# VHH binders against c4kar8, part 347

Target 1, 263 residues: c4kar8
Amino acid sequence: MAELSTPSPASPAPLDGGRGDELEKFTLRGARQILQLLQDLITHRGLITAHTGGGHSFMTAVLKVDEERGRVVLDPSPDPQANRRALAAPRLTCVTQLDGIRIQFPLVGLGEGQDKGRPALFAPLPAEMLRLQRREFYRLQVPLAHELSCLLKAEDLARKPVEVSARVIDIGAGGVAVVVPTGAAEFVIGGTLPACRLALPDGEPIELDLEVRNLNRQTQRNGTEQLRVGLRFAALPRAADTRIQRYIFKTERALNAKARGGL
Short names: E, the ipSAE of ESMFold2; O, the ipSAE of OpenDDE; V2, 0.75 times the mean of E and O plus 0.25 times the DockQ between their complexes.

## First folded at step 20 (VHH)

Design ct3 (framework vhh_7n9e_1; at its last look DockQ between E and O 0.21; V2 from the best seeds 0.00; counts 0 for: placed apart)
Fold by ESMFold2, look of step 20:
Structure ct3 (fold): chain B 263 residues (1-263), chain A 124 residues (1-124)
Amino acid sequence: as target 1 above (263 residues)
Amino acid sequence: DVQLVESGGGLVQAGGSLRLSCAASGFTFSSYAMYWGRQAPGKGREWVSGISGSGGSTAYASSVKGRFTISRDNAKNTLYLQMNNLKPEDTALYYCAREWPSSDESSAEYMQHWGQGTQVTVSS
């Protein structure tokens, strides 16, 4: 087992532990900081995926920031339908990456017009921008061959106890993401699932409490609905953290060695 | 399309009560967990409460536990938040949501189903 000098895990705070939205610490709200980040996006010529809802999106870019009028100017889509959807959407969720850092920001009140005689989209400056460093939230994508699973102790749609063996699709220092068929159990973000069992290859399953952090409904290729559940480790014992970190490290090294073909 | 419409906000004295409603349409309401969030002036978004699709499981921020009660009526496609013993720090724009932002990078990209909000102002 690991010696006492093994570092403690970097676990995210509980949802109700005096901090609201977990992403708040990565959220910029200062006007000057927002302007600077938008100008950086212009300078680096980054492409932005703008989500309009209903599974629709289009590629855009920030053409300029008009500080005097407090607005941002976006490149319209060559597809007129995409532009119509964007103008009709109550919110445009913009997602991009800058130097490996995920940038996300909402735009509301989108309008169309002209910039230098060219069609353009306009919106007030965003009230916030998310800047999320991926390294801080690293998640190993679990190889299917490992068949990692987590037994969840939850309730079914009739509010009766149920145990669901959920496949683990990713794992990190602070939690796992799993998939279950839609309707197999019910979850709520902020809810706690006590006495779940995480099965790692190297010993007995780890018993731990899990906090639901994310719920995403997904449609599989065969049309079947499944639920992606993001789960935080609550009060992770040091021995359990050591086993998890060892699994991640070993798997990552094995995947890297396989990719290099023994270089 | 998905539509979420909040109501029931207003001005209330400290110690008072309000009941917020969120009318949902454009999706199978009972199949989704639902959430209340709030945003005070100059502050970030705060998760307040959540409830499972059937209503069997609930969760609350520690700042509101024991004072607020989330509920839903799946026959009426309506989400509720009963707020009792209100404090000035509860002053915020309250909104219902079908999703909530998380540390899971993939899911944070799709924050599309939120209401416009209803203002709650609590005076001393």
Scores: ipSAE 0.466, ipTM 0.815, lowest interface PAE 1.9, mean pLDDT 82
Fold by OpenDDE, look of step 20:
Structure ct3 (fold): chain B 263 residues (1-263), chain A 124 residues (1-124)
Amino acid sequence: as target 1 above (263 residues)
Amino acid sequence: DVQLVESGGGLVQAGGSLRLSCAASGFTFSSYAMYWGRQAPGKGREWVSGISGSGGSTAYASSVKGRFTISRDNAKNTLYLQMNNLKPEDTALYYCAREWPSSDESSAEYMQHWGQGTQVTVSS
């Protein structure tokens, strides 16, 4: 009687995003923590982008956490094809945001069924959830040649509205870092700058609201003081997000090609 | 040297109020935005509120918005936090800070511009 050693469920591949060691500190593995975070997603009605692979995704939400059964209930897509892809996928990569923090978690073993007479998707509770602050998102260092700028609508020391053209030094999915002359405007971490304009090399400037997340005074080599302002995209239209992502990917690809001696 | 000294913490019942103060020295107080943060037991540092150098702009964490009010007296080099309708979840060591580190800058170097904190305990 050969004891069929049940193959130990392959540990879900680490989420591809960063150096494995750096991500560990942001990875929740505790059952209580995971449950709490999922519950928080329910409470906040957080929309989740579920990636099924092959460049396909659909919008879902956590509807319920069933602790007794050790499963999560998801809202199915209105697209039957998306649901089929989800069910066929060996792994569903769920991405969402809560309070400006990116949350990513894998779901495996997806099934379909009904919850209270409504169609639902079911999966075992995730073994891990990655919680990354937006600041931890990869930021592309903007090449100086691209001359990205952001028109900031802020207030001066006298609370007078001012527009400050700021050079973008880095950009990511979650925001930008800009440099401004010291004293050009007043900033406060947590403050919102409404109706700013981000100029990308392609097309018209993007109007967006920005939240100040970081302030760093930097002294340049010439002795001039500059303020580095880290800004989060507070409200980013989907089309704008797509443009930003496209720019980032295009630029990264170009930089990598150059680094490889191809250009 | 930058010095920040917090005061005004204590034990308060849920629904109660406290006013925290932070005395600042060693820098031009009015030239800097100032911040309140807090750290609950077993939790990381949490940003609570910020105020611009002039006091013209304020910001609040969602968890405290509508309950807390940040203010400053630049003539006295003092930062204030009025906390109303306190909740048990507000229990924390409250810090005054001249700089708020980014998640990437959580280096000990940025902590130099924080006070020692004042304990706020909210009993249910």
Scores: ipSAE 0.271, ipTM 0.716, lowest interface PAE 1.8, mean pLDDT 85
ESMFold2 (binder alone), look of step 20: mean pLDDT 80; pTM 0.795

Design gc1 (framework vhh_vobarilizumab_d1; at its last look DockQ between E and O 0.65; V2 from the best seeds 0.70)
Fold by ESMFold2, look of step 20:
Structure gc1 (fold): chain B 263 residues (1-263), chain A 125 residues (1-125)
Amino acid sequence: as target 1 above (263 residues)
Amino acid sequence: EVQLVESGGGLVQPGGSLRLSCAASGFTFSEHDMAWYRQAPGKGRELVAGIDSGGYTRYADSVKGRFTISRDNAKNTLYLQMNSLRPEDTAVYYCAAQKKFEGVTYYGPSEYDYWGQGTLVTVSS
């Protein structure tokens, strides 16, 4: 159970997740929760990367939270261009880490102000904050030697049932990416593949419903065409989640031990 | 009842001077950041000058060096000394107050809690 709470590092870049992603269940929307988390960032002097769009970002920090007026007060960038971009942006995406837990939140309506005569930025309190342990966004690149596979229950072009054994190339708490030969089955983004089977080394295959999230055609080094299929777990029982996290933990630890022993 | 009452407006020739006053009541004046805004015909309200509870001042670029904001906390009064007046200074001038939060002043007219009724300044050649 402790393994499920393992802290994970936060990326300074925003997550690609969007509407329909598993991230919704990790989103805080309560005013008290949001205020407390912002206060924790002030107390721990958390550095925040604020993304303004177009690949631009600047470093900031939450200086104060004005509960009565509903504002956060932020440290401006020493770069005037960064501040101008921030003020012109329709939205800032703020990313930081607190005690190994990734925190991400939007700010809209950024304005200028002063704090004891010094320039400051401010915004309304965010309506939501994403709070993620590493396990909730991390994807392990599966070693080729493990030959991890997933049996997909899909359809061909004639809508006839087919079963495709697909190699798993990465795995995380929310899904897998697999590769299949081009033409092995018809995959549609948003489509559901019921009762697929994920084979892990520690027991019987896990029966899972999968949703197709992305498709990418690839040409391998030897010229062979294949399809990379990104799959989301539609529902993940606790036992399945535990087995997946155990596999990720053991594999990552083993890879790190080999790298350390080789140096 | 909170009241901000402006006075001192009028008709003045270009190059002339006026001193505006804003008498405040119904709140703790020393705990508020104060500002003068103005509104010319057909335009939105724009900042003229601000002064926070700690005495820090700010000015619109268009009035720097010509206007001086000040406050007298003992008399609950905000002032604007306007020198070298120009026709483009013609506007209704409004007194505004923003409740203090730990040395922070939020810019923008929507961040001000109380407004006066305004006093007309006309600069006519």
Scores: ipSAE 0.596, ipTM 0.825, lowest interface PAE 1.1, mean pLDDT 87
Fold by OpenDDE, look of step 20:
Structure gc1 (fold): chain B 263 residues (1-263), chain A 125 residues (1-125)
Amino acid sequence: as target 1 above (263 residues)
Amino acid sequence: EVQLVESGGGLVQPGGSLRLSCAASGFTFSEHDMAWYRQAPGKGRELVAGIDSGGYTRYADSVKGRFTISRDNAKNTLYLQMNSLRPEDTAVYYCAAQKKFEGVTYYGPSEYDYWGQGTLVTVSS
């Protein structure tokens, strides 16, 4: 009976520097936001995996937040060796989930404390917290009735600038998928389409740069061939991101309400 | 003005006893967690004993069973009874205070709001 050695959970790969720009969108740096998120972790008794490096980790929880002193109080490990490693580590990488959202934050400068006579750990408040909303990877299928469109600035086969009005079929925090008539423009994977305009129902079009990520030819039920273009938002302004997120949220809410037998 | 004034230090033979006192003024003593730290020559400042506002105590392993920290809130005074003193206990002993937070005490020199000037304890034959 070969004891299947359960593979040790792979240490979360260091957030590779190249994804840094994408992660910045999900990084909370505001003091109030950080405090609120930590408080939420307390309220929900969120279990935290604290990584000390070298493949070592222990389970902890946020016990208290001292806003005045700028400290977070953690539950120590029942393993004294784990606590020693934590205290000796230059940095803890804390990983948890709240409401299905992965949260990651660093703690630096751990110290020993006491909470009502019980051993505790503490650290300065994290300077940043990464909140990876699954929703960010979620692409909303745009209802046909919304008629979202994106004006693409592209080139034709002759490299002549052309504007193509594309229907948006799905939208997420990271980009859109659109459909265009076959032959309307030439798209190159990895190419940038500058100064495109995404039309949302709630106001003026959003000007943004788009990166071509994928191309798929699709045949419609009616036999018409269309090109599906997957586009990533390049350098999306915060205000634009907020509008997109608001649209997604509002639309999802409406769809869910309808699915529940509402309007 | 906040003041912490240590007293009771001096020269003592190995195996002897001393009682240190720290008189606190200028802040609400009962709302602060108190500690004794010591610093030996050429060494860093280390925790000797702590007592929070709730009366919970902590001791360094090196002094457990020999030293006793106590507080008198009515007198705004912190005490350290030191028994069975050893040459390695030779140091300047400091009284420290930090504002209490929901029963949490933060250990570490940087976590204390107020410090005394210290009193020298010398254990020598």
Scores: ipSAE 0.842, ipTM 0.933, lowest interface PAE 0.4, mean pLDDT 90
ESMFold2 (binder alone), look of step 20: mean pLDDT 83; pTM 0.836

Design gc10 (framework vhh_vobarilizumab_d1; at its last fold request DockQ between E and O 0.63; V2 from the best seeds 0.75)
Fold by ESMFold2, look of step 20:
Structure gc10 (fold): chain B 263 residues (1-263), chain A 125 residues (1-125)
Amino acid sequence: as target 1 above (263 residues)
Amino acid sequence: EVQLVESGGGLVQPGGSLRLSCAASGFTFSEHDMAWYRQAPGKGRELVAGIDSGGYTRYADSVKGRFTISRDNAKNTLYLQMNSLRPEDTAVYYCAAQKTFEGVTYYGPSEYDYWGQGTLVTVSS
């Protein structure tokens, strides 16, 4: 969770509504929690990317929190155009990371002020803040050499049972993405696939119930047409969770070792 | 009870001068950021000048170089010296106060908690 960030000049993109109901349990709405988190950003001098829309963003920081009046005070951009965009925007989406924890929050009603004669921006306190540990949003890209697979117990177009062995392309704490040949089975967003089996290298396959979250047709580099299926783990036992986290950790460590001086 | 009482308004010819005063009571004057706003008929309130508790001043572009805001914390009084008056300066002038937070002033009329009843300034031949 304290993993070093690879991209130094990161402009972290906001998490969008594609994970909306998954993210609700990580959303802080209590006033005391919000105030404390904003204070933590001040104390650690957290650098924030503020997204104004249209692909535009600027760097800022929380300078002060006025608890009594309910205001957050922000550092303006040295670029006057960025400040004008921020003041005109109906909403700023602020994104930062503190000690490996992703923090995202909206600001609405941005205004101008001053701090001892210097320009400042302010807004009402956010109504919500997303606080997400790395494991809750991270997806490991599975190396092709690992040949990770998941046996899907699905249905064909006639609603007859069919088993499909699918290659796992990414894996995280909450699910996997797999690829299957087009037409191998009928997948419906929101549908449940009971008693699927995820094969990891460190033991017997894990029996899982999976929920279909997204479907995308893809053309691979070799021209093959495939269906990418995003799957959520349902009711994951602790032992299964531990094995998945262990796989992710060991694979990341191996990939990092390969990257060092491997020319 | 908080009170802000403006005085010093009146009729003045273009090019003339006028000094407005705002007497404050019911709060700790030295711990408030003060401002003058004005409102011409049919228009919204607009900033004229502000002065925070630390003495930092700001002015609307339309009055820079002609108006001077000041405060006397011993007398709990805010002032506005208006020189080179123009007909477009005609308005009701309001005194406003916002409690200071760690040197921060929040701009905009909705951020001021206390307002006077206003004093009319008319600039006309």
Scores: ipSAE 0.721, ipTM 0.879, lowest interface PAE 0.7, mean pLDDT 87
Fold by OpenDDE, fold request of step 21:
Structure gc10 (fold): chain B 263 residues (1-263), chain A 125 residues (1-125)
Amino acid sequence: as target 1 above (263 residues)
Amino acid sequence: EVQLVESGGGLVQPGGSLRLSCAASGFTFSEHDMAWYRQAPGKGRELVAGIDSGGYTRYADSVKGRFTISRDNAKNTLYLQMNSLRPEDTAVYYCAAQKTFEGVTYYGPSEYDYWGQGTLVTVSS
């Protein structure tokens, strides 16, 4: 009677290791990067949702950054009770969005201050800031040196087919923004541009269908008018999606390396 | 050497008045936000009043309407006029200074760069 040694159930591999590594890629820990991001929030007057715990939150904004003292100054809530909760909280979780990127950062050690006679809150600078690029909303600003272009198959005012070479100004997983000369073609929001060609630096152009999502007329500093066209990828082959994602990732890495002084 | 020297403390009856002074030296007084803190026996140090370099003031609720903070930049001196004194005002009073940042004042004992030795105020019958 051979005792069938029941194989000891394989301990489930700790699932926790992989998610931490992915979040680390999106976490800013550099003092200069943090300061810059806070300054960007000031410049853009970004509204911040500050969570105090227990399901409570209030709206705030970064007013000032004191690099020397290592403090961030915040606009207090108009609700005194919210401010009291914030001051009593061991940790404040701040959530905001800048250019479609979700930003999250903790503040610890809130105090009361005054800014030119107005009540203010302050905290030590965050040790880390998380930039969560939802693939769907993140748009990479295309460096001018890359000279990305998209050949648009559109129609003119007479509905005659025309091909327009458009400069790509931003790109994301969901689409591109391009600039075209005014009058180069007629664009209709919700319209599809079939069989367009997106030129990436790494190979042959990608053929894809584009849907017009928005139109913005822009006047350049030189007085020239151009049309910014927001385009969604209407039908993107998987291979094309992979190439686009690879380009975005590679470019972001290069830009970040440059920002860190590595190039 | 940076020095903050408090004076004017003493024994006073309830309802009485005192004027505290803080003489500052060793730093640019006009470029600092100043404050009075107090510490009663067995209690933590608490803000009494603050005045920034722009002249904006803040008072603790417990002293509002009774105390007045002022500064004389020409004399490098901070003042605290205390009226209608109460037994609960009994404490050691400290002068504190912090460097001004773009009109922002940070409240809390840990946010001040310089402290005096304190002066005792006793309010008793």
Scores: ipSAE 0.869, ipTM 0.949, lowest interface PAE 0.4, mean pLDDT 90
ESMFold2 (binder alone), look of step 20: mean pLDDT 83; pTM 0.837
OpenDDE, look of step 20: ipSAE 0.855; ipTM 0.939
ESMFold2, fold request of step 21: ipSAE 0.715, 0.673, 0.708; ipTM 0.868, 0.856, 0.864
ESMFold2 (binder alone), fold request of step 21: mean pLDDT 83, 84, 83; pTM 0.840, 0.843, 0.840
OpenDDE, fold request of step 21: ipSAE 0.868, 0.859; ipTM 0.948, 0.949

Design gc11 (framework vhh_vobarilizumab_d1; at its last look DockQ between E and O 0.60; V2 from the best seeds 0.70)
Fold by ESMFold2, look of step 20:
Structure gc11 (fold): chain B 263 residues (1-263), chain A 125 residues (1-125)
Amino acid sequence: as target 1 above (263 residues)
Amino acid sequence: EVQLVESGGGLVQPGGSLRLSCAASGFTFSEHDMAWYRQAPGKGRELVAGIDSGGYTRYADSVKGRFTISRDNAKNTLYLQMNSLRPEDTAVYYCAAQKSYEGVTYYGPSEYDYWGQGTLVTVSS
């Protein structure tokens, strides 16, 4: 009773809208699926973080689902200010975990009610719910000391081949984000970069096809400019996936060990 | 057809009393959460009092201690005892019903499915 085998990940923040198309395949929109998932949250007493915007949130739980009327009933916060913010918010973003699966859903049109004389909140059933395993949404922030890089086989403005060595800033099961000097190549959202090479610390570089998902010009506080390129793995061989997951696991373990012994 | 019929309104002097009744038909009364709303001239409808199927009551701050809501499930009737009446209580009073779900009542006039035609209460002179 003194030991647990694995601590849970503890990042309840909502996933950013910039990953919305990447998340579409994990989005439930069927009424029956949504009702069942909400019922599962009730049955397992899932504790939910409800985000009201402006960095504010409160803890809640799904108490009941009224299928006939199409309502979900929520536990109010003991903090009256949190309840006032929730009722004023145009949208609540609810985030929770169930059996190692991250669940996220919006609630719109929040109202007040009561449940056998006790205050309660309610809303229409959500139109959609995300269900993700950790590996499907997690992105490791790559330590600078690792000098992780990806050789991009891209094109310049004149559509001529160019190779760009890009620093990897984050990595997950579905892709990487890299930074390149501005003007090093021309990138187009939706474009494909075949036969790129991802250099992990252990072993030979991985050859993989990448698709450009987002572009952002970044100006650092010191005035340097770079282009952040979000890249999706177009087709990822199983062996490559295994090596990427191993790198993420090893790096997390090393970072956690340093944090536990930290200054 | 669901029907809610209010009665008992009228003209009364300040400090007086009235008892409103709402006769219900066309639904299982004991399975509904009931409320009285009122609407003064030029204003929206506001809650006066509510009573759920389990007997839990709630009151607007402006009427607490003066008004008492009650129900008689055997007679399918909702009541509002109004004491110490004031001119600001002048309004049309409406009976409203919401189907109860496992002890849950949803607040707000838009959450009530059935409404009566109203009974006028005038407090003056």
Scores: ipSAE 0.617, ipTM 0.854, lowest interface PAE 1.2, mean pLDDT 87
Fold by OpenDDE, look of step 20:
Structure gc11 (fold): chain B 263 residues (1-263), chain A 125 residues (1-125)
Amino acid sequence: as target 1 above (263 residues)
Amino acid sequence: EVQLVESGGGLVQPGGSLRLSCAASGFTFSEHDMAWYRQAPGKGRELVAGIDSGGYTRYADSVKGRFTISRDNAKNTLYLQMNSLRPEDTAVYYCAAQKSYEGVTYYGPSEYDYWGQGTLVTVSS
């Protein structure tokens, strides 16, 4: 009876620093933002995986944030050896999730403390925190059957206001990609389209401002040329965000169910 | 002016006892976590014992069961009762203070706001 050694779940590789430019967009460096995020971790009792290097890690949590001294207080491991490794490590890489968003931050200069007589660890506040909003990057391919549309308020070549009904081809928390007929309007990258209307299946259209992020000409299989416009949500009200997220979630669930052979 | 003045150091034989005192002034003693550190010749400064504003104590493993840290807030004085002294306890002993924060004490020399000048303890036959 060969004991199938269940492969130890591979410690998530530290995000290789190589794609530096893309990560900067997700890196918080503001003291206030860092403090707020740490406070949010406390409030949500978020479990943190602290990596000490050498493939070793332990579970911890932020217990307190001392803004005045610039210290973060951590729950020590129940394993004394893990704590020793943490204290000896030149750097801890802390990984957690809050609201489905991966958070990663380094801690340097760990020390031993006490919290009301209980052992604690502490470190200087992190200089940066990486918040990987995977949700912002995830784009749901909109099923053709859903016929999502966005009414774009744009200008033509003569700078005359025009309304263009665009088909939404993908949607995410951060924006939409739409297709429009070539020549329907003039789009400028970085330009804002105000008071557009996104039509979701579940209710009234959402009014929102859209920022043009990319333009791609696409030739369809039938030979028809279309313009793909990538649009960012410039200012999305919370209620609108919730509706969009709900739509994405429901659609994904349905697609996954279908893929599993479910009706 | 903030002052921490250590006293009670001296020469003692192995197995002997000493009581160190640290008189604090110039800050609100009751709102500070206090500690004793020591520095032996050629060694770094190490924690001996700590007592927070709530009365919770911590000891270095080397002194557990032999040393007792206490505080008198009415007298603004920190104490270290040292029993069963050993030659390896020979050092300059320093009183240190840090402002209390929500029951958290940060150990480490760099975490303390105020330091005394130290008192020499020599354990020798």
Scores: ipSAE 0.848, ipTM 0.936, lowest interface PAE 0.4, mean pLDDT 90
ESMFold2 (binder alone), look of step 20: mean pLDDT 84; pTM 0.849

